# VHH binders against Transcriptional regulatory protein TdiR (tdiR): the designs that were tried, part 12

Target 1, 227 residues: Transcriptional regulatory protein TdiR (tdiR), of Thauera aromatica (o87940)
Amino acid sequence: MQATKTGNASTVFVVDDEASVRDSLTWLLNSISLDVRTFESAKDFLDADISCTHGCVVLDVRMQNVSGLQLQQALSERGFKLPIIFLSAYGDAQMGAQAVKKGAFDFLQKPYRNQDLLDAVNAALALNREMADKQNEKQKHLDLLATLSQREMEILDKVVAGSSSKEIAKLLGISYKTVEAHRGRIISKLGLKSTGDLMHFVMRGSSHCSDCGRQPLPGSSPCRPAA
Key: E = the ipSAE of ESMFold2; O = the ipSAE of OpenDDE; V2 = 0.75 times the mean of E and O plus 0.25 times the DockQ between their complexes.

## First folded at step 5 (VHH)

Design s36 (from k3 with T53Y G56D E110T; framework vhh_7n9e_1)
Fold by ESMFold2-Fast, scan of step 5:
Structure s36 (fold): chain B 227 residues (1-227), chain A 123 residues (1-123)
Amino acid sequence: as target 1 above (227 residues)
Amino acid sequence: DVQLVESGGGLVQAGGSLRLSCAASGFTFSSYAMYWGRQAPGKGREWVSGISYSGDSTRYASSVKGRFTISRDNAKNTLYLQMNNLKPEDTALYYCAARLSYTSGKYYATDYWGQGTQVTVSS
């Protein structure tokens, strides 16, 4: 594993104002080796430093002072990316359905089977892991690209688009040997072995739709401000 | 504003051919290299082919080499992809792209991509 790679360690965050519910969920989730952190209120959860944490959230739809739906909205407004599973009492199915329409991962109506909760949690954790892995790979690509000089980036751009070293030399007003040296340095700096690897590297860094050709921004990390 | 508009996609039988076009505007087309990419359902974007600013140099992904031909008409600001001997695994959204700049390393490299044209190959 690399030091900053998304590991198997993840946390299930349980937000519920009833201690008995927090205790029973902690016991159940711990029984399959999942780490649990509980919160008595939405305020306590929002005040916690859970930025950069991997996992999922289990919320009760109804809590004193703030509903689970209001908490979901607050998390969405903050750009929070953890999957949310709602637990609802019988007769609150409409509120659970509304939560899913607003982007929740799932909802379970009480009384639910323990296995249904475990299945939902495991699915949510798997989704979060996949999203985190994609973000981590994108950051690695950005970090490697940041090692390139402006000239090296100009040459990389033209190599990827199919320009020969002679064409690049003419376009940039430098010698053929200088272009070849730059190409070697680019491959080395990016940790690659060949020009074929270079094409794969560039395409992996650009592996999603650009929203109708718009420039993809790295986006602000939930862990730190942008820029 | 930079715009790339693809056309020419459609439904075709295995072994058939299609010619894709990309109309470019908003930048000096003849000064930049261009490329074609594709995205199959459930997969990330795959680089397909690239062409130099003059058209004198071309590169191809191993999966399409010998079957696809990239070309350009700088007078018409148009990029082309001639696709021959199409296979079901060539089914994808095809888009053209230009990489016009890199940022200072704080931001992702600036790629301009079209919205794409769908190619579906039936067996």
Scores: ipSAE 0.000, ipTM 0.196, lowest interface PAE 14.2, mean pLDDT 75

Design s37 (from k3 with S31Y Y102T T103E; framework vhh_7n9e_1)
Fold by ESMFold2-Fast, scan of step 5:
Structure s37 (fold): chain B 227 residues (1-227), chain A 123 residues (1-123)
Amino acid sequence: as target 1 above (227 residues)
Amino acid sequence: DVQLVESGGGLVQAGGSLRLSCAASGFTFSYYAMYWGRQAPGKGREWVSGISTSGGSTRYASSVKGRFTISRDNAKNTLYLQMNNLKPEDTALYYCAARLSTESGKYYAEDYWGQGTQVTVSS
C-alpha cells in the first residue's frame, strides 16, 4: 500500500577528513536509504551554511585542522539545531563525554558496530523530526494568537486565569455583553467551539517565557523551519 | 507527558552496594542518551555517568569510575546505576536525566529530570 509522509527530506551530514571514512559511512547509510552529504573539513561544513535543513550530523572528535568540539561550539553560536553524533577513538572517551555535556545527541567509541551507528542516526533523525513538528505546532499557535486584537488578548488572558465574563467586564470597565461578544470572536478566530477547547488550546501552547517579549538575543538562529 | 521515576536509594554503610533504577515513560526511551546526576546538600549538581542510546558506550566521572556501572534495558524503558564500594562522599540525591531538547540553537542543552532518590552512606 502507498504511504504518504509529511515533512521535508532528511540528510545525514558527515564531517571527516579521511575520504575512506566518508565513503564507508556513505555506503552504510545509503544501505538503509538515507541521503548523505559529506565534508572533508569543518571549514567546508561551516561554509556550506547548512541552516533550515532537517537531519543530523556525524563527526569525528579529532580532525586535522580543527577539533569536532570546536566545530560544535561554532555551530552552537550560529544557532544550528541539528543533533550531532560524535565518533571518538578509544583514548578520546573524555572528549566524547564533554561533547555530550555540551549538547551533542550521542557518541560512539571506535571500534563500534555498524548497527550501533545506524541506531544512533535513526534516533537522531527521529528526534529532529519530533522537534521540528513541535516547533511548527508552536508557530501555528502563535500565528493564530497574532490574529487577536489587543482587547481580545486581554480578555483571553483573564479567561485562562479563571475569570468570569462578569469579573472581566468589571476589571476592564466594559459591559458584560461586550465581553461575551469578544469571547465569541476569540473562539471563532482560533477555530474553536467552546471555552473548554480554548483552555486546551492555551495549555498546548502555554510554556511561559520571561523573555518572550524581548528581541532576539545575539547569536539566535537566523533560520526557522518552513513547511 | 514525559516522566522519569527513580528508585532504589536508601541508607547503606561504607563499602556497601545499591542498585538504582529509573523508569521512563512518555517518550521513546531507546531514542535518547541517558545519564545519572547527583546533588549533595550545599553543593552544586554533579554529573555521574552517561550511556548512549544503544548502551554500547558509557562514560563515568573520575570520582566514581571503577565503582559504578551504568546500564539500560530498552525493552523495559529502564535505566540502572549499580553502585559498589560506596563512600560517605557518595551521599546525595541521585536523579536520572534525558537530553531531549535544545536551548536557543544549542544542542540538547535542556534536560528532563526525575525528582530523585536519596542515597545516604554512613561511616
Scores: ipSAE 0.000, ipTM 0.182, lowest interface PAE 16.4, mean pLDDT 75

Design s38 (framework vhh_7n9e_1)
Fold by ESMFold2-Fast, scan of step 5:
Structure s38 (fold): chain B 227 residues (1-227), chain A 121 residues (1-121)
Amino acid sequence: as target 1 above (227 residues)
Amino acid sequence: DVQLVESGGGLVQAGGSLRLSCAASGFTFSSYAMYWGRQAPGKGREWVSGISTSGGSTRYASSVKGRFTISRDNAKNTLYLQMNNLKPEDTALYYCAARLSEGKYYAFDYWGQGTQVTVSS
């Protein structure tokens, strides 16, 4: 079974100008062991250092005055994307619907059931974790590939293409033993145990052809400076 | 104009067999190494099998070795995966991928949309 709950692994950011709302949401979310940080304004939230944080945002649509995209854009410009759940009063339903149309994760109209909020939060946290895991795996993949020499990369390309060590040796004008030594070194440098592990490594980190040439540099991430 | 179209997926009982096909168009098929991958809900992409440009060399993931057979017909621009003795753990979206033999290993040049395989216990 796959678990979707994160416990204390992620933070729910609550942005609302009413202390009573922040307190009630904190109580509710803490009751299912979710960590909560509250902010009384979008500016306070954006001024906080949330770098490398996983989670989601719960935001009253009134506070944003139909500007949820501005908060989403600001988070993107900082290199992080958190799912945003909008909470809207009865009269603000159209504003909430527009926020979702413009990329918000979900929208809940007041009065909502506690279960509906918890379901939305858990779904948002699951999405954020999935996206963060994919980004981390891609970065680890690129960092490991950066350890390979030019010859090792050349041999890796032929191995992934299905060429045998004898075929590679003939093509590159080197001995069979030299190719086998390079293959062993590639497997070792990538922290793998077999050629099968190598193919899994390549498959997990590979991009669709539309993304060809759009790979980040090894060692570059939102949480770290470039090499 | 480049297209990879998988077919042959479906619902099958444990111990059964399926044969997947991947029809390629819009590129010189014989210049590309071909691969089968799969992805189950909540799991990362898993490499299943690979075949060289000529079909003379094949590789398999340990989880499928001895049960699956990859092959290709360069005259028909088609890749195949014969799957025998299927297990519930084989349930996944199966897709083919193409990589130019002189290309970079960090990127596959073309991907198919996939065909669903569901194995009931």
Scores: ipSAE 0.012, ipTM 0.512, lowest interface PAE 8.5, mean pLDDT 78

Design s39 (framework vhh_7n9e_1)
Fold by ESMFold2-Fast, scan of step 5:
Structure s39 (fold): chain B 227 residues (1-227), chain A 124 residues (1-124)
Amino acid sequence: as target 1 above (227 residues)
Amino acid sequence: DVQLVESGGGLVQAGGSLRLSCAASGFTFSSYAMYWGRQAPGKGREWVSGISTSGGSTRYASSVKGRFTISRDNAKNTLYLQMNNLKPEDTALYYCAARLAYTDEGKYYLFDYWGQGTQVTVSS
């Protein structure tokens, strides 16, 4: 695969088995300077390596061969993080509503107004940028923790668990002075100034979701920022 | 909406047994390594046990090894902890946590999600 686009540019991925629909959506989205990639089938979309790109998906809920709900399930199982907007005919409205309940970002009934689609896409792209920023912050946190030695990680675990330097020294069979030296080294390596800062650092890399969108959550995706 | 809901805690006599459950929703459970941690009054969080995405690999803290058994049911999005031969030192709030499978297991402070916990009290 030639991954020529690796910046913060967003792409709208259009999955629809009708060429006329793909062409119309491409024209509309390009009119507001959005990049578009189109796919004729769910299989073509899943076979493309798009999990590490930024953007959103526009998907027909009732495609030939594979339903949009089945595609959403497959993407969720892959840990796919892009917001999904479903396009549905009135006869498919219940299927579209079910997709939203399963975590789709939005659902639009045909015929829709062009502005409603553009609003949904812009909102989805904004959510994707916010989620990408949070994942980048988390990765930065993990990269800093990766600089710690095995002994430093052991001591960090005990410090976070509330153990004193004297307790850690006894547990690990090392001197109090050695524990204090390691604590200072950990704080230094993590770019912190105090033990209080350490607790905040640890909590920032681990979070309970307080504001979850309607999108499927990340699974086992290996997606990471470029070096 | 992401939720991890623990249950099965309670008061038990030393030498007794309890089985904890953690019901997961709002994320792809089978893609996450799962963990049990605990926090005693006035103490920080302590890692107890971890299990891989498939259940094929398990790890235990030395303090519970041989007494506790972690397991999972991916079809039911549920994590379990079977606790045998409980000791007063096991008294703590027990919580489950999830970590995306490609990250380091057993590092409780790197978890993606945590539950609120279920209280376990072991009397002597």
Scores: ipSAE 0.000, ipTM 0.115, lowest interface PAE 16.6, mean pLDDT 74

Design s40 (from k3 with L100I S101T T103E A109V; framework vhh_7n9e_1)
Fold by ESMFold2-Fast, scan of step 5:
Structure s40 (fold): chain B 227 residues (1-227), chain A 123 residues (1-123)
Amino acid sequence: as target 1 above (227 residues)
Amino acid sequence: DVQLVESGGGLVQAGGSLRLSCAASGFTFSSYAMYWGRQAPGKGREWVSGISTSGGSTRYASSVKGRFTISRDNAKNTLYLQMNNLKPEDTALYYCAARITYESGKYYVEDYWGQGTQVTVSS
């Protein structure tokens, strides 16, 4: 059954304090069937509920109250994952280079061609879809792990570390049969067939990024597809 | 502050039914897997049932499978446990928990528990 929406629809978020720019970008992006939401300030964008949305951000590097670089930093601190494309006036090349070094997806300098913007947006949306698919797979693994009891997690940790059932039994002060029973329940709860599958499951759920040990605060919503 | 408040417990006769609720606040409920646990007098905690963030995946302890149903309403920040065909052995303090999993070479699981609601099943 595949009637459940996966959240594959994408939105382009446009942040610019000039109404004429927001209107022209909305018209251009709508002409290729892309959904657009516009914001006239960094504050309006930060206050909006954009959690669990797929898409990209088109952001002016200079706005009246907050620079685009300051907004990029605020979004990064909140764990925001959508790719950011900066739009800039002539002479802002140094700001553009800095934005890209801080993780911006792209930087376009005015005057730019409409096709260059569309190409950047399409590339950003493709990257976002790829990242969202990887994150969704990770979340499924975390959901399965959350079904394990504390004792099962202790045993899983030792199995992953390479301990035998006899060694685990000695370490935890329980019988060999009890450890084997727990291993069977862990494999069953995780929807696996064997101990070999368990190692692959753990490896697929692990991240190689330097930021993998950082957790969002309770109440911080990660971007997730609506299920 | 994370708060989990259970309700719906009480005294019921064997073969009866109860529906437990857990009201969650202080965190983004829809972002965390939830479970129900229980603790009988003089015994350790027993895991009863778990549910994924979306509600699309559920798991049950063998002792309650086929009798209990876990569900959640993310719009209301509420977790439920429908308990049917209750047995004297189901007598326990029932508590809900939010599970946070950490990725970093090891899987660390931290649980936040409510204070519980008492279920007493008479023969």
Scores: ipSAE 0.000, ipTM 0.211, lowest interface PAE 14.0, mean pLDDT 76

Design s47 (from s02 with Y59R S62D; framework vhh_7n9e_1; at its last look DockQ between E and O 0.01; V2 from the best seeds 0.00; counts 0 for: pae E 13.7 > 2, placed apart)
Fold by ESMFold2-Fast, scan of step 5:
Structure s47 (fold): chain B 227 residues (1-227), chain A 123 residues (1-123)
Amino acid sequence: as target 1 above (227 residues)
Amino acid sequence: DVQLVESGGGLVQAGGSLRLSCAASGFTFSSYAMYWGRQAPGKGREWVSGISTSGGSTRYADSVKGRFTISRDNAKNTLYLQMNNLKPEDTALYYCAARLSYTSGKYYAFDYWGQGTQVTVSS
């Protein structure tokens, strides 16, 4: 069976120009039921467009025609978010340390213990899942906000700014009862029970900006182009 | 149904030789790259050797290179591992595995695994 990995399935991506290394890593990782996808070159990996897949990357700091550090830089420029684990030869430990300083998850110096690689991969996958869960919660909040009408969003913004229903009614030129009805509908649409919950909801969503400028649009997924 | 059955393991003195066999059934053996791996007590599985579908390309772990020889007989649906100059550190359960896809950029998982055959090397 050929399995296409999409959605929540985790995959370990192995980038190495030596077939024997790809085979040994596939063997080891499969021994703990981890799915593996391998690439012979940095170009093959970049061409695969795996931004929508959960997992981690294992790659050597030295590859023919390109370094692992160059690949890491290219991935960073593309907004790639999977944890990267570097494998380095004895003389390349300094390059591995540089990779971590540039945002890699970890590095292992050859010869490493099989268990050390398995531990690093499992830790990287756990981090990726944690980050994905946080991003999913953030997206859920944005999706809920996207259910609000323009008028409801205007009222929400004024409520968050501290305006009373009477003040909002005056500012928007509508009745007090209309504002109260809108407030009730907003609270209901967001799955909340009170105005206090509303403040907390909005504040929590806005503070979850770990990557400002790459914020998902309300109702969109990172795996889909914006409409 | 698919089956991989290893045989030929046993107890052997250091410096001795053993030949392992893996009999395959239930799939088109000649379409699969074949592999040997091993697992020593208390350790994770280690890749030992691999052979292409035609037998024209072979690969070995550095720890066994020059001592072990992988081969296959597609007419008999059988994979072999000739182990020479065995060392105590070669003591492990030896498994064969089959994989349909080898090409870079493909999903890699061993499609089939055997139960394993025990190799014990005494000093």
Scores: ipSAE 0.000, ipTM 0.368, lowest interface PAE 15.4, mean pLDDT 78
Fold by OpenDDE, look of step 12:
Structure s47 (fold): chain B 227 residues (1-227), chain A 123 residues (1-123)
Amino acid sequence: as target 1 above (227 residues)
Amino acid sequence: DVQLVESGGGLVQAGGSLRLSCAASGFTFSSYAMYWGRQAPGKGREWVSGISTSGGSTRYADSVKGRFTISRDNAKNTLYLQMNNLKPEDTALYYCAARLSYTSGKYYAFDYWGQGTQVTVSS
C-alpha cells in the first residue's frame, strides 16, 4: 500500500448554487494548477467532512435557502479557519463589505475580472499557509516543552525569570550541581545548543495570551474564549 | 460562437521543430492579447508565450525562451508558435488563449481557450 503522499496541496472550495458558475470557476482555478471542490449549496458544504487544513473558500453572497453570509456565520461557529472570498452581485457591495467586517478575506463584485479572482485566491492561500505554518511551529514548541519534567519546568521558569543557578539552588533546596544538571537536560530536551538559546526559545513560545497577560505555562488549560 | 482552433501538433524528435497555428473566430481578434499555454501529463496548465494586440510586445516562459517564437496575423485572425530545438519536457497539450488585456502577472486569466493540439517530443 504505497502511502499516497497527501502532498500539502491547497484546495479551493467553491460554493455556488449555479452549476455554470461552479464549472467556470473550476476551469479557471484548474488552469493555474489549483485543486477545486465544488458544492451546490451551503448545506452540502456544511455536511462535507472538510478536514483540509490548507485552502480557501469562494462563496456566492446570494444563494438559495442559505445565504453566503449565513454560511460564513455557521462556519465561524464551527471554528472553520480557511479564508473566505465572497462573490457579490452588482448592488450588493454593502453585503460584501459586511462579510469582510465579519472576517471574510476579501470580496469581489460581479462582474469581476478573472485575474482579480485568481489574485484573491492566491493571496488567501498564501495567508492560509502562513497561518498553518505558525500553528505547526507553535505545536512543535509545545510538544518540546511537554517533554520536560515538573522539576525541569520549575527550573526553566526560574531561569526565564532571570535567576542564577546559585539562586535557584537556594530557592529549591537543591545543590548547585543538581541545578546545572537539570539545565543541561532542559537544553538537551528542547534541542538547544546553549543557555542563550533557551531564553530565545521561551520568548518565541510565549505567545502572550493577549487576554490574560500571563505566559501560558506548559499544561495550563488554553484560555477559554470568553464566553 | 467564439472559437479557437489549434493545429500543427504532432510527434517530433528531440531537437526538431514544429509550428503551431491557432485560428480564431467569433470575436475581435485584434483587440485581444493572445497566449500559448501547455499542459503536460499530470501537471497543471502553464503559460508558454504571450503577444500583445499589435504584436509589438512578446513574452516567454523561461523554459522556452530562445527556442520558441510567438507571432500573430490580425488580418487572418491567426496566432502562431514556432517551436525550435524541442525537448522531451516540451511534450504537452498546447492551447491558445485570448485575453482582453496584456498583463505581466504570473497567473493568467483568459477570456477564451482553445481545445489544444498535442505535441509529443521523443527522446
Scores: ipSAE 0.021, ipTM 0.321, lowest interface PAE 6.2, mean pLDDT 84
Fold by ESMFold2, look of step 12:
Structure s47 (fold): chain B 227 residues (1-227), chain A 123 residues (1-123)
Amino acid sequence: as target 1 above (227 residues)
Amino acid sequence: DVQLVESGGGLVQAGGSLRLSCAASGFTFSSYAMYWGRQAPGKGREWVSGISTSGGSTRYADSVKGRFTISRDNAKNTLYLQMNNLKPEDTALYYCAARLSYTSGKYYAFDYWGQGTQVTVSS
């Protein structure tokens, strides 16, 4: 079994146009061994085109030129997946609520206690790790499938499509016995115990929500989250 | 706009029967293999049954074999699940799923899912 790796690679991205805020957050987050990258504007953050898979964003609601809400919208359009924590000033509670409605992880009203910020960041990083684990499980399924031969993939496709071994044998011009041998090898290579497990493997590995990166047909039904 | 809409769920006594329907729209139904899955409270998703594009081949989970019958009507774009001799263990949210049988790409995933219909079996 392959262990998941935990390291100091997590990065907190701070986007705030006030240097004193960026400096204070850097000091605070470094004190718990988190790496910090700061940006003084939404434009600078967008231009950096961050692709990090481990981290979270701390983002001011109000900034000159491009607001935090505008930045959130732009990031969403780019498929950005890191959790976002908004910092809202007194009197901006409506903007904070809008950010959460649009998918932000949380918001904190200024002034906030240092511990409240650390708690929010740690919770966001825990969510980020959970999402990365799901992506790792997806990759493991892909790696297992890559061990199948071309013929085994053809048979798996037909099994998943509902064809019986008899139908598969007829379609492929091979014996029933040969089809059954291939099905046995598929079960073995995928680390399964039975044919019932094969369908559970396919169903468990399916992406069921819109945030899974699958390119659906236009007008597709909404996904459902995995259990 | 693709939709899979389940119906026919409800509350039923143990030993009873229900017939679930899954109405499909927005895609070529006859090109897809169709499946029923279920999710009981506090448990993971479970595959229940599957049927080929033509309806000529059916498969069942061991837990429902002999009690449930999957069928489809390609002229009406509808998938069915006849559930007989229901048990409290069958209580779950039941949903249909579709998979394109002719091209599957790099991933083994279902292309569409319904929102589900609740089946509750009282003892």
Scores: ipSAE 0.000, ipTM 0.307, lowest interface PAE 13.7, mean pLDDT 76
ESMFold2 (binder alone), look of step 12: mean pLDDT 83; pTM 0.847

